# VH-VL binders against Sensor protein CitS (citS): the designs that were tried, part 28

Target 1, 196 residues: Sensor protein CitS (citS), of Halalkalibacterium halodurans (q9rc53r339to534)
Amino acid sequence: AQTHEFSNKLNTISGFLQLGKIDEAVDFIQKERKIQQEWIHFFIERVNDPTVSAVLLGKISQAQELGIDVDIDPSSQLLTPLQERQQELLVTMIGNLLENAFDALLASGIENKKIYISFTDMGDDFIFEVEDNGPGIPPQLMESIFEEGFSTKEGTHRGFGLALVKKAVHELGGAIFLEEGELGGACFVLTIPKHE
Key: E = the ipSAE of ESMFold2; O = the ipSAE of ESMFold2 at other seeds; V2 = 0.75 times the mean of E and O plus 0.25 times the DockQ between their complexes.

## First folded at step 15 (VH-VL; framework fv_spartalizumab)

Design q2 (from p5 with light chain S32G; at its last look DockQ between E and O 0.64; V2 from the best seeds 0.81)
Fold by ESMFold2, fold request of step 17:
Structure q2 (fold): chain C 196 residues (1-196), chain A 121 residues (1-121), chain B 113 residues (1-113)
Amino acid sequence: as target 1 above (196 residues)
Amino acid sequence: EVQLVQSGAEVKKPGESLRISCKGSGYTFTSYWMHWVRQATGQGLEWMGNIIPIFGKANFDEKFKNRVTITADKSTSTAYMELSSLRSEDTAVYYCARGRKYTGLYLFDYWGQGTTVTVSS
Amino acid sequence: EIVLTQSPATLSLSPGERATLSCKSSQSVLYGSNNKNYLTWYQQKPGQAPRLLIYWASTRESGVPSRFSGSGSGTDFTFTISSLEAEDAATYYCQQYYDTPPTFGQGTKVEIK
């Protein structure tokens, strides 16, 4: 899906150039760059930690290459300073939750792949939500998805990311749950106390 | 069908506190933020705070943070809002409202019927 | 805090006429990352709670009659009732959900003569 999306963008640019439509090619390139600038603007205003910002921006770029549409709720904010260990583990948790969503969507065959993210530090905890429009997780598997090596297919290396998330959230004194989402897929929500 | 049912009208004196309940039905109560919004007579609507019921963690508008407590009881699918140190300016209709997710955390798709609170001496 | 200003304060029209309501925001509520305007319209009939009609400025909520519509972008928004019916007598509020705290306009009361 990612190879087709990137290749399609290159083919579009090439097509404009081959037809002598230079202004159209320039407009197309500038629109792609504007999208990245809008995300950078969001992170400068809403996320105080440059490491968390870089990870999220990197995952958004990765999602675009995979043909996955990512929305972050515009009211999201993470302005409270993070302790070094909180930053390290938060990066691990965010990254692995998003990779889990990517894997589920890519395996599902769904056409309009979506991920929704929200986060807030308005209260006493940091709260994160990650939702996709994939197949979701049956209730009978809800506890199993956090076990090391879990997979809905026979194989290795899958499921390590969610086990790392559970370990990280518990180290920080928080909790993680799977909720019903508006998009119809999996919706992971986690909370981390700002202070012990 | 999603329904939010609130406790009945109250008459209070300045300095007292109020506690309003909001019972949700027809949906998974723990999967959506619950918000509290008030409306003084002839005036606009004002967001007060919210709660994420699965964790019982609440957020507040700064103007209320020292007077408002928001809680949830997952076993009864009921959210509660308590406002202390009441003033005559707190006379209003108080609503609970359900937020969305993808379409917006602060998009209120279902509202309780409202609880009229009168604060006078 | 984003301030929403609605006009007119009151609009009195006959059944079948078109109602046009304005909502102006002190800051843009256009989210450049997805090109959506985080503005909502509610209907509130006397003695009732608000009812969600329009979100993302122009998307009609499920079950809302097609005579209700929204338009605009950035800071200037319009809500339209294409052909007024008696049941449309209500106060209409815009609300932004772009930033916290969410805020509401002061309302436009629509009366049917």
Scores: ipSAE 0.864, ipTM 0.934, lowest interface PAE 0.6, mean pLDDT 90
Fold by ESMFold2 at other seeds, look of step 18:
Structure q2 (fold): chain C 196 residues (1-196), chain A 121 residues (1-121), chain B 113 residues (1-113)
Amino acid sequence: as target 1 above (196 residues)
Amino acid sequence: EVQLVQSGAEVKKPGESLRISCKGSGYTFTSYWMHWVRQATGQGLEWMGNIIPIFGKANFDEKFKNRVTITADKSTSTAYMELSSLRSEDTAVYYCARGRKYTGLYLFDYWGQGTTVTVSS
Amino acid sequence: EIVLTQSPATLSLSPGERATLSCKSSQSVLYGSNNKNYLTWYQQKPGQAPRLLIYWASTRESGVPSRFSGSGSGTDFTFTISSLEAEDAATYYCQQYYDTPPTFGQGTKVEIK
């Protein structure tokens, strides 16, 4: 019932936005989920895709429950309409990049856990950055982190998240790299062409 | 020590093109957005555009979109800005500037020394 | 586009005096999601590039002397030099980085008598 209820809630929010009823959309979100008002205002203004907005809001809520402080650069924007395949794969990429950051931070024991996100569609590509203040990734492992089944943990779990991101990015004709970040942890940057 | 070193001053005629280089050192060049900002004599500062060097993907202010090209050469840690169809109003000092990440993409923590460009008939 | 208006245009003071500069924004630059103001102050000495002094309206960049400070929120911001030194003669710019394009104030020129 979660999937059907989720879809119904998104349709209601989308309906208000399509009618230009911003205040009503905000009010509905508060009554249904009690989501932080300030994030809702950001997404209404900066992100035109309701599915991407819902995924990011959900991940922000998850981060708050885990004690992780999330910042999205206020200049971020995703106003360009997404093709169906772009939307589906982008949701997968965003979700997995954030779950990777959550896992790294939770394993680290760092007290002030932080994630920084930025995105833009100002140019010919969609560009996303996700950075954490965790332990980072040693240079020796840089190529291995995208391989299917990569993990530094023991047990039966296999690391599929970053492999899925790399597959999704390549299917859309884009690229992903691991870079230095300001926070001292891992910083993933990816680009996706708007038109194939 | 982070440094941004720009190419030297230029004198141009209307209708010509301008190309300025900006070499970054003392940091990982590909990890930070590089921005271009200009300042006309006795006037304020104006953002022109930026580039993410690892991908070579650029963004432009609407006012410059059809005249500006921004590129980067990762192998030499050098960004380039080209402005075409020059007018006398393009007379300015042109700066490259490094953006941050967490603190702000459009927070400029290091600046090049500036390149003075004069456009006169 | 967010317009920043600085005042005064010029401020002429003696060493040791307090300088107070204003920057007013046409729209709020307070980011409610993290409660930070995306407003920066730069110093530009004659013939030099701007130098970052203050970000998030009130946070001093590393290596910046403590006599420089910033305050304010939303649309109304103040930059203060608590005790002017001769080397502080410069033009000071505010800049917002809340929204694209980033924009700058027109500057306040501080002259030392």
Scores: ipSAE 0.873, ipTM 0.934, lowest interface PAE 0.6, mean pLDDT 89
ESMFold2, look of step 15: ipSAE 0.861; ipTM 0.933
ESMFold2 (binder alone), look of step 15: mean pLDDT 93; pTM 0.948
ESMFold2 at other seeds, look of step 15: ipSAE 0.847; ipTM 0.925
ESMFold2, fold request of step 17: ipSAE 0.857, 0.863; ipTM 0.935, 0.932
ESMFold2 (binder alone), fold request of step 17: mean pLDDT 93, 93, 93; pTM 0.947, 0.949, 0.950
ESMFold2 at other seeds, fold request of step 17: ipSAE 0.862, 0.862, 0.863; ipTM 0.932, 0.935, 0.935
ESMFold2, look of step 17: ipSAE 0.845; ipTM 0.925
ESMFold2 (binder alone), look of step 17: mean pLDDT 93; pTM 0.947
ESMFold2 at other seeds, look of step 17: ipSAE 0.860; ipTM 0.932
ESMFold2, look of step 18: ipSAE 0.863; ipTM 0.934
ESMFold2 (binder alone), look of step 18: mean pLDDT 93; pTM 0.947

Design q3 (from p5 with heavy chain I52M; at its last look DockQ between E and O 0.68; V2 from the best seeds 0.80)
Fold by ESMFold2 at other seeds, look of step 15:
Structure q3 (fold): chain C 196 residues (1-196), chain A 121 residues (1-121), chain B 113 residues (1-113)
Amino acid sequence: as target 1 above (196 residues)
Amino acid sequence: EVQLVQSGAEVKKPGESLRISCKGSGYTFTSYWMHWVRQATGQGLEWMGNIMPIFGKANFDEKFKNRVTITADKSTSTAYMELSSLRSEDTAVYYCARGRKYTGLYLFDYWGQGTTVTVSS
Amino acid sequence: EIVLTQSPATLSLSPGERATLSCKSSQSVLYSSNNKNYLTWYQQKPGQAPRLLIYWASTRESGVPSRFSGSGSGTDFTFTISSLEAEDAATYYCQQYYDTPPTFGQGTKVEIK
């Protein structure tokens, strides 16, 4: 129900943006998710794509409600126009990487939960990074985290998120890797060629 | 114990190319952006570009993008910068520098010793 | 592109004196979302690479002596050496990392009399 309601809100945001109703989209986001004005100004200036902006704003609002501090590197930019398929798959990848970080942090019991995001389009590729200060990924699991159905959780939830990210990035001719992070948790970096 | 070691000084003529190496040790080379910054003698510092070594993907400041090539060899933990069509204005000390992540991608916490390049006719 | 202007160009002082350096930014480098200033101070001795001293305007890098400090916010920043030592003779640069490309001030040369 929460995933379905979230998707409905994203579709509403997309509808406002597609109709050129920018102020209405902003007001809707703030009303539904309690988004700070500082983030809205950042996205208007640094992210040209309205769909990517809406997804990131929605995830930041969700993180605030969960008690998770999100920081985006101020030098980040996504000003190069995205092809339709790139946009579709990128929002899927961003959403799933952030949900993975949320789940890891919430399960961890860590009090000062943090996520760090950076992205750039200065070169021939779009490059994204998502890092958390959670428990990280044990070495013995590193090969399996991208497999369908992988999960460290008990219950009904199945872990398809990282598998979807790997499929999406490979469809776009890119790559995803797990790197050493500064925060002590998991650090995922991905690249997508601008031109295939 | 992070260390960045660059190749030696070069003397060039206008129109030639230069190629500088930077070997990183004491850290996971593939996890951090490597940057190139130059400094003309007695002048300010100027960022030229960077590379993410795990992907081999580089970014460039607009003023250099048609003359500069930045690459990395993960197996030797070495980054390379090549600058073509040299002019006398390219006379400078060239540095590689490591960026951070959370504290800042463009915060340069370790620097190579520098490579002095003289371009004169 | 953000321009950083340092003053004075040269500062000539005796050991034990207080050095005060200024860095002014053409636009704010305060990131309101996390309330941090993306400004750094480096020390560069002749023939050497720059050395990171201060980041986030006021946070000392590990191993940097406490006589070095930074302050300021937004567009106006100050770097202070509280009691100058002979080995502090160097050129000091501020650098912003708020926006791309990262840019540097032109430097302040600190000389020991």
Scores: ipSAE 0.848, ipTM 0.921, lowest interface PAE 0.7, mean pLDDT 89
Fold by ESMFold2, look of step 15:
Structure q3 (fold): chain C 196 residues (1-196), chain A 121 residues (1-121), chain B 113 residues (1-113)
Amino acid sequence: as target 1 above (196 residues)
Amino acid sequence: EVQLVQSGAEVKKPGESLRISCKGSGYTFTSYWMHWVRQATGQGLEWMGNIMPIFGKANFDEKFKNRVTITADKSTSTAYMELSSLRSEDTAVYYCARGRKYTGLYLFDYWGQGTTVTVSS
Amino acid sequence: EIVLTQSPATLSLSPGERATLSCKSSQSVLYSSNNKNYLTWYQQKPGQAPRLLIYWASTRESGVPSRFSGSGSGTDFTFTISSLEAEDAATYYCQQYYDTPPTFGQGTKVEIK
């Protein structure tokens, strides 16, 4: 996860310094901080909930360490205040959807790993989409992926995450579905009413 | 392949409502946002709102929020836009348009043929 | 909301000439997180719906002839038709899809002399 990529980045910085390449080390550090700072600015502008922002930032950092390119649609917004229970369960849902995407991409062996995220609160519901360019989900398994304990040889730890998402979204009176996506992998979309 | 087919032209009087249909085919209708964009004669294009058809959940530009209703019927792959309390300045061609996802939610890659609506006193 | 200003309003040229259209945005549509400009160009012929030509400011949509191109970044964008053909007579619109609501420029009408 994060510690493996941090260790590699620290080794790179140390290598530059040991070779006397100070400018290269500084440039490397500045590029890493610039990427995080740009995401922080995005979340300050587009997301009013600090807990959701922190989870998304953490998952973006994790994706970077895993070599996964994450795009969030620039029009995304989550400005409507969340009720405490909505916040708690939304964090669970977002985290598990992204972990599912990470696992699918890592198991796939594809080279150009991508995740696309969008979210909006312009209407009466919060709507989230998470799409990857991984192998997707065969139609025969679509009902089974939400069952507790579901696994395949390649996706054993998925047996709990999607079941938790389905349970959480239904507790909030929402729904979750698979959609076709532009990237050719899985595209999960969920909706949560703003008011119970 | 992908086609968006809209209902025919309408002539309306001020104060009436209009309701336009947009039937999508050649793609999975429920997976993509459907947008409504209008163009007054000799004017530019103006986004009105959209809908996520799998949930039937719609969003609206603030300009139209209290006058527009957007719905979808998954069984017929058809989206609907209704604009109430019509005025002469609502005279326009109304388009439905399909959004993308990764490339952009508000990137409109396929458009309906347009529905000409004339509102005159 | 983001205002897009196109110039010129009308451009009259002969076949084979180079057409250059401008679109200026009231604020940047460059998304620094992925370094892409969320700006699109559409072509609209009389009596027809708009047709997507260019997205991400410079990426040509599939099936669009290579004589159409886009360039620019941030707030200043250019659309070019390298060698104008009679069928290119149309109004061209830029649109930003960086922020909601998505907004369009007022259009540049390209006429063939």
Scores: ipSAE 0.836, ipTM 0.919, lowest interface PAE 0.8, mean pLDDT 89
ESMFold2 (binder alone), look of step 15: mean pLDDT 92; pTM 0.942

Design q4 (from p5 with heavy chain K57R; at its last look DockQ between E and O 0.91; V2 from the best seeds 0.86)
Fold by ESMFold2 at other seeds, look of step 15:
Structure q4 (fold): chain C 196 residues (1-196), chain A 121 residues (1-121), chain B 113 residues (1-113)
Amino acid sequence: as target 1 above (196 residues)
Amino acid sequence: EVQLVQSGAEVKKPGESLRISCKGSGYTFTSYWMHWVRQATGQGLEWMGNIIPIFGRANFDEKFKNRVTITADKSTSTAYMELSSLRSEDTAVYYCARGRKYTGLYLFDYWGQGTTVTVSS
Amino acid sequence: EIVLTQSPATLSLSPGERATLSCKSSQSVLYSSNNKNYLTWYQQKPGQAPRLLIYWASTRESGVPSRFSGSGSGTDFTFTISSLEAEDAATYYCQQYYDTPPTFGQGTKVEIK
């Protein structure tokens, strides 16, 4: 996944160089490095778990390859240490929620694809929100989208991701719900108690 | 249209508790954080805490953590803020305010009319 | 906790004049990942709740008259009323929403002579 986006970036740089636009190539390279550096700084300051940070960084890189703009609310924080099982299941939940958003956006006709993420540990729970500007989900279908095998595809393309999220959140004693979003697509919100 | 309507003015004595309601209408109440902000006479605004009504989970500014309770009743689309062990410095106008999402969780786009609370002996 | 300092404390002007208000932040509120400043301006008329005017430092909220504008970046921000009207008599607050807790400036009171 990373190699595909890296190839696209190399093609862009090569294009500038082939057209004799050296300053534009240099600007492109410097901007790309600055953007990655700023995300790393955000995670160092706001997220104390290196595994969760790595998953989010990996998904942000994947989104860039797919032409999807990801924003994380700057007030987000995850500074409370995670128990081992919380970490394991949280990375599963985050990964699958973002993959669901990627799939919905790629299947849509939306040109300015966006994902918005927020999270907080300020209270007694960890609270996460993932919103996209895709087609959305009717509220009456919420439980159906979490059923194992729910998908419009067959074969190796299965709807296991949201079922895994539902199982993970329930194992941690939390809950997940579908909200209205500001972006007009799906908005998943979940809560996980810090202690049972 | 979006409206936030708060309970009326109150006069309290030190040591008592305060409970203010904020009813949201014209939008999906359970989809947006509700915040509480207070303003002492002639002073700036001070964030106290918030709640995500769909889960009933609240956050608090450290200064209020031991005295404030924030709850929500989804069936009436009403948020509540309770402040215990009142002191004279708690005299203020108390506001509820709705947060946004993508544009900012702590961007307050709609405010209640305010509830004036006076704490005096 | 990010401290916002507004100046002047009071601004007394005649109708039609340009009002210029300053808000300075103790830390940058520019979010590098999206290049937006998480700073907001509110208007509070006497006896009323605050009203959102400007967010992301320079974006007007829907329905806000074009005479209101915001500018600046990082730590230094300016709010301008290009041609002051009598109804603009109010106290104006900046607020950051970059970090928790959100914090407000102490306000600038705009009076009409």
Scores: ipSAE 0.839, ipTM 0.922, lowest interface PAE 0.7, mean pLDDT 89
Fold by ESMFold2, look of step 15:
Structure q4 (fold): chain C 196 residues (1-196), chain A 121 residues (1-121), chain B 113 residues (1-113)
Amino acid sequence: as target 1 above (196 residues)
Amino acid sequence: EVQLVQSGAEVKKPGESLRISCKGSGYTFTSYWMHWVRQATGQGLEWMGNIIPIFGRANFDEKFKNRVTITADKSTSTAYMELSSLRSEDTAVYYCARGRKYTGLYLFDYWGQGTTVTVSS
Amino acid sequence: EIVLTQSPATLSLSPGERATLSCKSSQSVLYSSNNKNYLTWYQQKPGQAPRLLIYWASTRESGVPSRFSGSGSGTDFTFTISSLEAEDAATYYCQQYYDTPPTFGQGTKVEIK
């Protein structure tokens, strides 16, 4: 995820320079460096797993390019070591939940797009929440959003993201639910036992 | 209107256990963390633990880890806190409190009325 | 664990006067990623539960009178009642929710003369 995002940032800087926009290029570099520094410090302190950290950093950078404001609850922590299968499936689940949130927000006309993330390993489970301020899930679709092939979008291979999340969480002995959120959009919460 | 209603005051002896209920109404009980906070008379507030009711999974402050149990009954929208092996320093008012999400998991926007517990011989 | 120290312990004032309360944190509660201070002020009247007044250090909860305000950043925070009313007699607590466990100050008791 880092290499494509780094290349995109270099292209942006190069574009400013090619247009003779030196001050804009410098401002972009300084702002980007400060944002990355702050998130890197957060992940060093709160997340022991480098793969999960890298995926979250990549998704935060992607959200910024899409005009989506991502906030992670400052009390979040993931300090307990993940088993290899937990790590593999967890990064897949987090990635799919965030991509669904991106898609919902981008398809909407909502200004001030937001995603809120929280996670904890304080108890016997890993618990993750992902909330957006998008349109939410219509009641008619709530039971079907986890089915294979479900999609409100056009396209081949669409409609497997949430089904894969549900299958992955159940393989790890956990569960996923849709909750009411504070932001008025979709709020997915999942739990995974630390020891299955 | 969000309301949290707790069980009544109790007088306990050292070594006994305490069990307090907290019934939530006026909101979707399963969508928000429920927290337990206590306050000794005339002193500061102390967080004890919480529960996410949809999963029934609880977390505890290290100070209480071996003595506290927190549960929830989704069908009655009621959370429970049990504190075992009571001693006189456990004399306090015990509160349940609802957390938020985006604004903060540990921001307590609604509180129960409190349950006064006295532990004495 | 983040320690919050409130001062003064007791403040005795007449109606209409300005009350100023201090809360100092042992560590910064400013979350640099969103520039919000994770500090809250509660009011607790005798025999009652705490009531949320201010969150994010300076944002007033809905339905809270405008005479209540909060300010400050990082480690130093101030809570102000601009014109004290008789019903404001209470103990006021600050609380941080930046890190777990959440912690509270020991309170400032505001008395009406």
Scores: ipSAE 0.843, ipTM 0.923, lowest interface PAE 0.7, mean pLDDT 89
ESMFold2 (binder alone), look of step 15: mean pLDDT 93; pTM 0.947

